# Ledger of designs, part 16: VH-VL binders against 26S proteasome non-ATPase regulatory subunit 3 homolog A (RPN3A)

Target 1, 182 residues: 26S proteasome non-ATPase regulatory subunit 3 homolog A (RPN3A), of Arabidopsis thaliana (Mouse-ear cress) (q9lnu4r240to421)
Amino acid sequence: CRYLFYLGKIRTIQLEYTDAKESLLQAARKAPIAALGFRIQCNKWAILVRLLLGEIPERSIFTQKGMEKALRPYFELTNAVRIGDLELFRTVQEKFLDTFAQDRTHNLIVRLRHNVIRTGLRNISISYSRISLPDVAKKLRLNSENPVADAESIVAKAIRDGAIDATIDHKNGCMVSKETGD
Key: E = the ipSAE of ESMFold2; O = the ipSAE of OpenDDE; V2 = 0.75 times the mean of E and O plus 0.25 times the DockQ between their complexes.

## First folded at step 7 (VH-VL; framework fv_maftivimab)

Design r6 (from m2 with heavy chain N35H K98R; at its last look DockQ between E and O 0.66; V2 from the best seeds 0.00; counts 0 for: pae E 3.0 > 2)
Fold by ESMFold2, look of step 7:
Structure r6 (fold): chain C 182 residues (1-182), chain A 120 residues (1-120), chain B 106 residues (1-106)
Amino acid sequence: as target 1 above (182 residues)
Amino acid sequence: EVQLVESGGGLVQPGGSLRLSCAASGFTFSDYWMHWVRQAPGKGLEWVSTISGSGDSTYYADSVKGRFTISRDNSKNTLYLQMNSLRAEDTAVYYCARGDYSWDYAFDIWGQGTMVTVSS
Amino acid sequence: DIQMTQSPSSLSASVGDRVTITCRASQSISDYLNWYQQKPGKAPKLLIYAASSLQSGVPSRFSGSGSGTDFTLTISSLQPEDFATYYCQQSYDFPTFGQGTRLEIK
């Protein structure tokens, strides 16, 4: 079982998230019931890998017998990713900073920021048929030297990746949603 | 011993304002996300608003966005809903509800509700 | 918005009957589905969370099943106190409730 767990971690570091997920879930399933600490670690990493893949783990995963307290930080992360709120995500990172450091998951959680941004942008896309890039930057709470340029880059990447159905009106500096609007 | 008690409902004219309160007891209030859910007379349940344990994150149903403000005072164990620009459609019993330690819309504790009537 | 459709909208039954209420989501919500009971003039009460997990203090005659888009609440042997309105509610996204199922005395 430890081999599958470490293989899953290696695949995660290599950005091979689909293969990592497979290995981590197998490790969790094959682990003895008595090996609670190991099963908890398998679940923590599997949750993160699933979130990196854009999946939302089942609510029942977080309430498995004997694991609820240990998985709570990862449930709060899952919720922040699900609603796409960057301030909430930052708050959860800070709240559980020591836990994530001890679990050696901190760097993976930093990677999740992109997923939170993408979800937040999706919510903007379905709420507005047309919105200025400065307003997108404001709603995403981007904090950089040029938040508007960051917003444009983020929107462009989301369009290329198929995460949102929209176009950029470069002349007017707006995102124009092809979604249903509102 | 966990308890939520709403207050502040009443009769208000359209365009008016009301502030609802929800007093919490029997649990560590600041650890829990809190919610408002309403029910028009003879109708079903409608989620209204949610606030994080710290109060830093707030969320609203489209029907109330821009008119209602959720807030909390963790030193007083009290949840609030400021309702402005009230409309007849806002007439309902308003419940406060407790969620989990995070964004989680499984409402495990409810108050008994306070009635808001918007009519001229 | 994820729309939740309950059926039936109303149901008449006798004490001792087995009752089944169905809830369908307009898109997959995994197991993020809750069931509530509400008696007239009272607040809702959480019965089931995570589709099938029984809330503390809820009698074992209540059970929930389903995942994805199709969910069922079952009362195995109806008791007098079970006559109420039942709501499903998704918690995958910002919450929406079904329209309710009114369970009445036959």
Scores: ipSAE 0.428, ipTM 0.775, lowest interface PAE 3.0, mean pLDDT 88
Fold by OpenDDE, look of step 7:
Structure r6 (fold): chain C 182 residues (1-182), chain A 120 residues (1-120), chain B 106 residues (1-106)
Amino acid sequence: as target 1 above (182 residues)
Amino acid sequence: EVQLVESGGGLVQPGGSLRLSCAASGFTFSDYWMHWVRQAPGKGLEWVSTISGSGDSTYYADSVKGRFTISRDNSKNTLYLQMNSLRAEDTAVYYCARGDYSWDYAFDIWGQGTMVTVSS
Amino acid sequence: DIQMTQSPSSLSASVGDRVTITCRASQSISDYLNWYQQKPGKAPKLLIYAASSLQSGVPSRFSGSGSGTDFTLTISSLQPEDFATYYCQQSYDFPTFGQGTRLEIK
């Protein structure tokens, strides 16, 4: 099962997330119950890979027997991604900086920022047919010197990438979404 | 013993203001996200607001955005809800609740609630 | 917002009965679903979290199941103290509650 874990990590680094997910989950499943530490590591990587794939891991993943405390940082990361809050995401990164360094997952978490943005913007797009770019910046909780400009760039990229169905009204500085939400 | 105790409820006229408090005890207050949930008489439960452990992150239901402000004083183990521009539809029992596992929007501990009545 | 719909809105049962309450989410919420019990004049009490995990101190006659959009709360053998209103609540996004299910004595 250790081979599967290492394979999963390699695949993750190579941006082969789908295959990485399979390897990591298999590693976690095949690991002996007594190998708690190893199982925890498998879950940590699996959680991140799933998030990178745009999946939200089940809540029960984080409350497995003997793993709650160890997985807490990754639960908080998941929460930030789930609600699309960049500031929360940033604070969680800082709060558990040492943990992520020890786990050697910091680089993956950096990649995850894009997913946070995507989730947040998707939620905004669904919630508002029209919204000002300043308000987009506020809702995403962009922490930059030029939050409006950043918001515009983020929205533009999302539109270009097909992540949201929207247009930018440059005259009025607004994002106009064609999506309808609940 | 883990406990939450709300206070500050009462009768207020429309357009008025009220400040609710929730005193926490029996746990490390700052480690937990805190929430306000309200229940109109004879009605169901409605989430009102959430605040992170540090207080840096706040969230509000659309029905109260711009009118209510959630805050906390971790040195006093107290959660607050400042309610401005109150409306008749804000009439409810207001519960403070602790989030499960610090964050998550699952509420494992509740106060007894404090009644807020908005009426002319 | 994610809408939660409970069924039924009310039901009558007798002590010893098996009772089932369902909750449906307007979109997938994985297992981020909680169940609460509320008695008149009292605050809600958490029964189940993560769809199927029993909260500490809650009798084993309570159980939860489901994932995605459809969830169920089951009381295997109804006790006198179980007559109350039950709420489902999703914690996948900003919390929303079902409208409640009033369980009353037949």
Scores: ipSAE 0.671, ipTM 0.873, lowest interface PAE 0.8, mean pLDDT 93
ESMFold2 (binder alone), look of step 7: mean pLDDT 93; pTM 0.952

## First folded at step 8 (VH-VL; framework fv_maftivimab)

Design s1 (from r1 with heavy chain K65E, light chain D93E; at its last look DockQ between E and O 0.60; V2 from the best seeds 0.00; counts 0 for: pae E 3.4 > 2)
Fold by ESMFold2, look of step 8:
Structure s1 (fold): chain C 182 residues (1-182), chain A 120 residues (1-120), chain B 106 residues (1-106)
Amino acid sequence: as target 1 above (182 residues)
Amino acid sequence: EVQLVESGGGLVQPGGSLRLSCAASGFTFSDYWMNWVRQAPGKGLEWVSTISGSGDSTYYADSVEGRFTISRDNSKNTLYLQMNSLRAEDTAVYYCAKGDYPWDYAFDIWGQGTMVTVSS
Amino acid sequence: DIQMTQSPSSLSASVGDRVTITCRASQSISDYLNWYQQKPGKAPKLLIYAASSLQSGVPSRFSGSGSGTDFTLTISSLQPEDFATYYCQQSYEFPTFGQGTRLEIK
């Protein structure tokens, strides 16, 4: 159903991701089986909205009959978000630039950067009891003009939002995690 | 016709070095992330290292980080593993392996393996 | 680090038997689970990916199920060529393998 698909896209633009997800999944379900191309488009947008919601789509979503090749760019994108690997995320955007432009999903994908960083920082906080902010910036592959300052801002926001259980030791310039088993 | 063939295994003393090679054929090598997986005699499988298709990103298991270096030469369709500061615990058959997607780690093609023995 | 535990570690079975091998993850891995078969002296062979998706060329007597932490590999009617060691492997993050299940001739 084209109406539900367009409604899902409008709601995505309006940052109403839960409603967008519902519309997009309903569009995919109600589309005729023979409308493979339309169902693929619905799945592409639903995958992105789920990622923006902080969900990781099941691996089997990407193996649906006749869809594996078409959904490959979005599976590689999902993997970058799942792992929290910002370098892979940038590489996927470059590798599939033309596909994302043709699908008109480029701007939506740019919004996922926060999700990638959050996952990457969560993985660091689980792995290290203490880690310097320069090392956090290095592990997150931050390529800005001031990556250490960006790392401090990112860590502070994650602590404030309750995404990680940690403190910043400003005197020593490090993150001190309470989440590690060590 | 898709093939991976490892070579370069052998006997080496603790603290020594070896370089493993994996020759790839039957697919576009540069499109695929490549992996090393090892298996100690009588033991299970352990992932060792991964390298991206371009070679720009590398990843290592904690047990080998700082000692092993994965690399590739896409003009020669060859994957490498430089192993330094070898320990008895590194004794294993080393496989190169590929999957279809980065980070999905479903290894659908494996080489036959090359044996590395670290012993006095 | 996600630990994968297989059960049983070893079993004996006869041709024609239905065989079930289980795998448990230390935390949820959704359906990011793969199964491999390995015969002595040979590299592993991928059987199942995404918990239940059959790899091309693998006989339909093999099936996989599960999601989250609990997974099962089933061989519906055991054949002589199925005697091997079976490994589960999570692919939710850096891969880890179960310790293996040896399936032997009774």
Scores: ipSAE 0.629, ipTM 0.839, lowest interface PAE 1.6, mean pLDDT 89
Fold by OpenDDE, look of step 9:
Structure s1 (fold): chain C 182 residues (1-182), chain A 120 residues (1-120), chain B 106 residues (1-106)
Amino acid sequence: as target 1 above (182 residues)
Amino acid sequence: EVQLVESGGGLVQPGGSLRLSCAASGFTFSDYWMNWVRQAPGKGLEWVSTISGSGDSTYYADSVEGRFTISRDNSKNTLYLQMNSLRAEDTAVYYCAKGDYPWDYAFDIWGQGTMVTVSS
Amino acid sequence: DIQMTQSPSSLSASVGDRVTITCRASQSISDYLNWYQQKPGKAPKLLIYAASSLQSGVPSRFSGSGSGTDFTLTISSLQPEDFATYYCQQSYEFPTFGQGTRLEIK
């Protein structure tokens, strides 16, 4: 099972997230129950890879016996991704900086910022048929000197990349979602 | 030993203001996101607002956004809800609720609630 | 917002009965689903979290199941103290509750 874990890590680094997910989950499943530390590491990497794939791990993943405390940093990361809050994401990174360094997951978390934005924008797009760019900036909690301009760039990129189905009304400074609102 | 106690409810006219408090005890207050949930008479439950442990992150339901302000004083183990521009539809019992897990919305501890009545 | 729909809105049952309450989410919420019990004049009480995890202190006759959009709360053998209103609540996004299920004595 250790081979699968290392294979998963290599695949993750190589941006082969789908294959990485499979390797890491298999490693976690095949790991002996007594190997709690190893299982925790498998779960940490699996959680991040799933987030990078745009998936939200099940709540029960974070409450596994003996893993609750160890997985708390990753639960908080998941929360930030789930609600699309960039400021929260930033604070969680800082709060658990040493943990992520020890786990050697810091580089993955940096990549995760893109997913935070994507999730946040998706949540906005399904909640609002039309929303001003200033409000998008506020809801994403962009912390910059020019949040509106940044929001516009972020939204434009997301549209271009196919992350959201929306358009930008430049005249009125709004994001217009093609999705049905909640 | 874990307990939440709301206060500050009462009768207020439309357009008025009210400030609710929730005193927490029996747990590390600052480690948990805190929430307000309300229940109109004879109706269901409605989430109102959430605040992070540090107080740096606040979230609101659309129905109260711009009118209500959630805050906390971790040194006093107290949660607050400042309610402005109150409307008749804000009439409800207001509960403070603690997350079961930090940053989770499974509410394992509730206060007994404080009644807010908005009427002319 | 994610809409939660409970079924039934009300239910009559007798002590000893097996009772099932369902909850449907308007979109997939994985297992981010909680169940609460509320008695008249009292605050809600958490029964189940993460769809199937029993809250500490809650009798084992309560159980939860489901994932994605469809969830179920089951009381295996109804006790007198179980007559109350039950709510499902999603925690996948900002919280929304079902409309409630009132469980009455037959």
Scores: ipSAE 0.765, ipTM 0.902, lowest interface PAE 0.7, mean pLDDT 94
ESMFold2 (binder alone), look of step 8: mean pLDDT 93; pTM 0.948
OpenDDE, look of step 8: ipSAE 0.718; ipTM 0.890
ESMFold2, look of step 9: ipSAE 0.366; ipTM 0.752
ESMFold2 (binder alone), look of step 9: mean pLDDT 94; pTM 0.952

Design s2 (from r1 with heavy chain S52Y G53S S54G; at its last look DockQ between E and O 0.48; V2 from the best seeds 0.00; counts 0 for: pae E 2.5 > 2)
Fold by OpenDDE, look of step 8:
Structure s2 (fold): chain C 182 residues (1-182), chain A 120 residues (1-120), chain B 106 residues (1-106)
Amino acid sequence: as target 1 above (182 residues)
Amino acid sequence: EVQLVESGGGLVQPGGSLRLSCAASGFTFSDYWMNWVRQAPGKGLEWVSTIYSGGDSTYYADSVKGRFTISRDNSKNTLYLQMNSLRAEDTAVYYCAKGDYPWDYAFDIWGQGTMVTVSS
Amino acid sequence: DIQMTQSPSSLSASVGDRVTITCRASQSISDYLNWYQQKPGKAPKLLIYAASSLQSGVPSRFSGSGSGTDFTLTISSLQPEDFATYYCQQSYDFPTFGQGTRLEIK
C-alpha cells in the first residue's frame, strides 16, 4: 500500500496524472481501515490528481467516516475549481496554507490554477453563446491591472489548446461559444 | 440548540430598500458558508445569495445581482442581506440557511423565514 | 444555470404506499444532489445529501439514489407526517431547485 502511494506521488510530480490516479486510488482502497491517517493522505493526493485531470470528485469522497475535517481544505479547493473562481481559489490557498505545506501538496495546488481557469471558462462557454470579455473577466474574478486583456489572452489560449470550442470577436470584444448552452 | 432567526422583513414600495438580518446560535458561525433562499407565495424555492465563511467571496443569483448585497459579521454571529431597488417579483419569504459541513450548498439548518412584500 | 426537473409535479398516495419522486438535471452533476421536505408554513428540511446519504434524524423509510443526471427519492412506506412538498436541489454549481413535488393524501 505504501509503495503504491509513493509511486502515485512520483507519477504526480512527473505529470503522469492518469497513472498517478490509479496508483493513489489503489493505495487508498488497499490501506487498512485502522490506518486512517494514511488513507486520508491517499485521498488528498487522489483528489488533487483528479482535479488536475479535469475531473470533479464525488461528494461521497469527502464524507468518508473520519475524514470530513481533514478533507475540508481539499473540498474547498474542489469548490473553487467547480465554480471556476480564481479569487475563491486564492482565498482557499491562503486559508489552508499551513495544511497544504504539511501535506506537501502546495506545489500541486499551484499547478491547479490553470484548471480553475479552464473549468471556469468551460462553464462560461456552456452557459453563454456570446459573452463580453469584461464579463468573462468578472466571472472568473481575475485580479489584475488589466483584467480584460488577461481574459482575452486566457480565452485565446483555451481556444488554441482546444479546451473550449469558441471564437473571439475582436471587433466587439466578445467570446462566442459554439457549444449548446443550458 | 442550533438556530437561525431572520428579521427585518416587511412592506416596502417598489424601488425601496430593506435590510434583512439573520442571528445564528448553537454553532461556530464563522466556520460555515451562509445563504439566503427565498420563496414567493405559492411558489418554489430560489437561491438568492451565498457568502463564504470568511466573507471574502460572495455570490448572487442573476435575478438579484447589482441590487442585493450579502454580508456577515462573525463577531456578532449575524448574516445580512441588503436589498435595494426592490421589485414586485422580490416578494417572498426569505430564509437564512446554513451550509452543512463539509457541503457548502447542502442546507441543513433553516430559519423560519421573514416575509418581504414589495407593493405600491 | 443547471436546470432541475422533478416528476411528478403532484401525486396522491395512501398511508403505507411506496412513493417515488424523480429529479433530472440538465447536465451531469455527479452526486451533488440534495432532497428537502417542506410542510405548509414551515421552512424546508434537509432529508438526503450527496444523492443517497440520509441526514441525521431522518427516518430510514426515506432513501435516495442516482448519479449523473437522474435521481430518485423513495419513501418505502408512506406515513401520515410525510404528506408535504419535496424539492430536489443540485449543489454541483450555484444552487438550483426543482419545481417541487406535492405529495397529497388520496
Scores: ipSAE 0.679, ipTM 0.877, lowest interface PAE 0.7, mean pLDDT 93
Fold by ESMFold2, look of step 8:
Structure s2 (fold): chain C 182 residues (1-182), chain A 120 residues (1-120), chain B 106 residues (1-106)
Amino acid sequence: as target 1 above (182 residues)
Amino acid sequence: EVQLVESGGGLVQPGGSLRLSCAASGFTFSDYWMNWVRQAPGKGLEWVSTIYSGGDSTYYADSVKGRFTISRDNSKNTLYLQMNSLRAEDTAVYYCAKGDYPWDYAFDIWGQGTMVTVSS
Amino acid sequence: DIQMTQSPSSLSASVGDRVTITCRASQSISDYLNWYQQKPGKAPKLLIYAASSLQSGVPSRFSGSGSGTDFTLTISSLQPEDFATYYCQQSYDFPTFGQGTRLEIK
């Protein structure tokens, strides 16, 4: 089972998240009951890899016996991702900064924030041929001083980076998506 | 014992305002997301608003957004709902509720509710 | 918003009967589903969370099942105190409730 955990971590570094998920989940299932600390680490990494894949882990994962307290930071992180609230995500990162450092998951969590924003925008772009920037801000649940301005900045950056195939209609304050999705 | 006690309900004209309070005891109030849920007479349950444990994030149902403001005072273990521009459809029993775990929506503790009636 | 649809809206049953109430979500909510019981003039009471986990102090005749979009609450042998209205509620996003199922005697 230790081999499967290390393979899962190597696959994660290589951005092979589907294979990483399989290895990490198998490692958790095959670990002896006495190896609670190892099983907890497997679950922490599997949770993050699943979030990077765009999955939301089942609520029951976080209430496994003997693991609830250890997995609490990752449940709060999952909730911020599920709600899509970037301010809440930042608050959770700060609240559990020491825990994420000790777990060596801090870099993976940085990837998670970036990926959630890009995935959320792509889903909006595919679902709507035209959507107002206030509605984009609502759907991303931007909770800042000026969420419409933040939405415009995020959309503009995503267009510039090639993450979505869209334009901004500045006259009408809308994101206009092209038919071809990627 | 764990308790939530709402107060501040009453009869109000359309366009009026009310402030609801929910006094909490028997648990660490500052750890929990707190919620308002309402029920119109003879109708089902409707979530109204949520406030994060530290008070720095608030969320509202579309039906009340811009008119209602949720707040909390962790030093007094008290949750508030400021309701402005009240409409007839806001007539309901208002409950405060907390989740089974400090950060989720499985509401294990509810207050007895306070009635808000909005009529001409 | 995620819409929750309960079936039936009401039903009549006798003490000792097995009853089932279903709840359907408009999109997948994984196992993020809760069940509540509410008696007239009282606040709701949590019965089941995470689709199938029984809340502390709730009798074992209550059980929940399902995942994704389709969920069921079962009462294996109905008792007189079980006549009430039952609500499902999703917690995958900001909470929404089903319209309720009234369980009546007879």
Scores: ipSAE 0.482, ipTM 0.765, lowest interface PAE 2.5, mean pLDDT 87
ESMFold2 (binder alone), look of step 8: mean pLDDT 93; pTM 0.948

Design s3 (from r1 with heavy chain S52Y G53S S54G K65E, light chain D93E; at its last look DockQ between E and O 0.68; V2 from the best seeds 0.00; counts 0 for: pae E 3.2 > 2)
Fold by OpenDDE, look of step 8:
Structure s3 (fold): chain C 182 residues (1-182), chain A 120 residues (1-120), chain B 106 residues (1-106)
Amino acid sequence: as target 1 above (182 residues)
Amino acid sequence: EVQLVESGGGLVQPGGSLRLSCAASGFTFSDYWMNWVRQAPGKGLEWVSTIYSGGDSTYYADSVEGRFTISRDNSKNTLYLQMNSLRAEDTAVYYCAKGDYPWDYAFDIWGQGTMVTVSS
Amino acid sequence: DIQMTQSPSSLSASVGDRVTITCRASQSISDYLNWYQQKPGKAPKLLIYAASSLQSGVPSRFSGSGSGTDFTLTISSLQPEDFATYYCQQSYEFPTFGQGTRLEIK
């Protein structure tokens, strides 16, 4: 099981997230129950890899026996990704900086910023058929000197990358989603 | 022992303001997200606002955004809701609700609520 | 916002009956679903979290199931104290509640 964990870490570093996910989850499943610390590490890495893949881990992942407190930082990261909140994401990074350093997961967490944006925009596009760019900036909780301009750039990039199915109404300063609003 | 007690409700005219308080006891208040949920008479439940444990992140329902402000004083174990520009549709029982870690937005502890009536 | 739709809006049952309430989300919410019980004049009470986990102190006759968009609350054998209004609530994003299901005595 240790081999699988290390393989998962290597694959993660190599940006092979799909394969990394498999290795890390298998490592977690095969680990002895008594090896709680090791199992926790497997889950921490698995959570991050899943987030990097654009997946949201189930709530039950974070309530495994003996892991609740240890996984709290990663649950809060997951929350930031789920709601697409850049400010919360930053706050969580700062709050648990030492934990992420000790876990050697800080570099992976830095990669999650674009996933926060992607998820945030996706949630917005699903929730609103039309929304102003200022409101997009507010929803994402952009922290910049020109949040509206940044929002426009972010939305434009997301559209170009195919992350969201939307258009920008430059005349009215709005994002128009082609998805059914629910 | 674990308890939430709301106060500050009452009758107010449209356009008026009101400040609700929620006193917490029996748990480490500063460790938990806190929430306001309201219920209009004879209606269902509606989430109003959430504040992060540290108080630096706040969230609002679209219906109250720009009018309501959630805050907390962890040294006093107290949650607040400043309500401005009140409307008739804001009439409801307002509940203070504790987030249940590790389940954010799972509300395991509720106060008994305080009634807010907005009427001419 | 994610829309939560409960079914039925109301139902009548007798003590001892098996009761099932369903909740549907407008989009996938994984297992981020909670169930509450509310009695007249009282605050809601958390029954189930994470779709199927029983809250401490809640009788075992209550159970939850489902994942994704469709969820179910089941009371295996209805007791007199179970007549109340039940709400589902998603916690995948900012919280939204179902419209509620009023369970009345037949």
Scores: ipSAE 0.647, ipTM 0.877, lowest interface PAE 0.8, mean pLDDT 93
Fold by ESMFold2, look of step 8:
Structure s3 (fold): chain C 182 residues (1-182), chain A 120 residues (1-120), chain B 106 residues (1-106)
Amino acid sequence: as target 1 above (182 residues)
Amino acid sequence: EVQLVESGGGLVQPGGSLRLSCAASGFTFSDYWMNWVRQAPGKGLEWVSTIYSGGDSTYYADSVEGRFTISRDNSKNTLYLQMNSLRAEDTAVYYCAKGDYPWDYAFDIWGQGTMVTVSS
Amino acid sequence: DIQMTQSPSSLSASVGDRVTITCRASQSISDYLNWYQQKPGKAPKLLIYAASSLQSGVPSRFSGSGSGTDFTLTISSLQPEDFATYYCQQSYEFPTFGQGTRLEIK
């Protein structure tokens, strides 16, 4: 079971998240129930890998017997990614700073910021056929010196990467979404 | 043991304002996200607003955004909803509610509700 | 917004009957689905969370199933106190509720 856990961590570093997920979940399933600490570690890493894949872990994962308290920080991370709220994400990172340092997951969690932004932007594109870039910046809660310019860059990248089906109306400073059918 | 008690409902004219309160007891109020959910007479349930434990983040349904303000005073264990620019469609029983966990929307505890009527 | 559609809107049944209520989400919500019971003049009561997990104090004749978009609440042997309106609610994002299913005595 330790081999599968180690393999899962290596696959995570190599950005092979689908294989990493399988290895980590299998490690957790094969570990005896008495190995609670090991099973908790497997679940923490599996949750993060699933989030990096753009998946939202089932709510029931966080209530597994004996794991609820240990997995709470990762449930709050999942919630921030699911909602797409950067302020919540920052708050969770600060709240559980020591826990993430002890788990050695802090660097991996930094990667999740991209997922938070993608979720937030997708939610905007589904909800609005047309929205100004200043309003996009406000809804994403971008805390930078020029949040409108950041919003434009984020939207442009998301369009190029195929993450959303939209266009930028540069003349009017708006994102125009095709996902609403308008 | 665990209780939520709403107050502040009443009759108000369109365009008017009203402030609802929800008094909490029997749990550590400051640990929980708090919510308002409403139900028009004879109709279903509609989520209205959420506020985080520390009050630093708030969310609103599209139907009330810009008109309603959720707030909390953790020292008084009290949740508030300031309702401005009221409309006839805001007529409802307003419930405060909390999740079983501090961080989710599975509402295990509800208040008894307070009736808000918006009519000329 | 994720739309929740319940079926049927109303249902008549007898004590002892097996009752099934369905709920459909407009997009996948994984297992982030809750069920509530509401009696006239009272606040809703949580029955089921995470699609299939029974809330503390809820009788075992209630059960939930489903994942993704299609969910079911089942009452295996209806009791007199079970006549009420039932709501499903997604908690995948900001909450939305189904329109309700009114369960009445035949």
Scores: ipSAE 0.412, ipTM 0.766, lowest interface PAE 3.2, mean pLDDT 87
ESMFold2 (binder alone), look of step 8: mean pLDDT 93; pTM 0.947

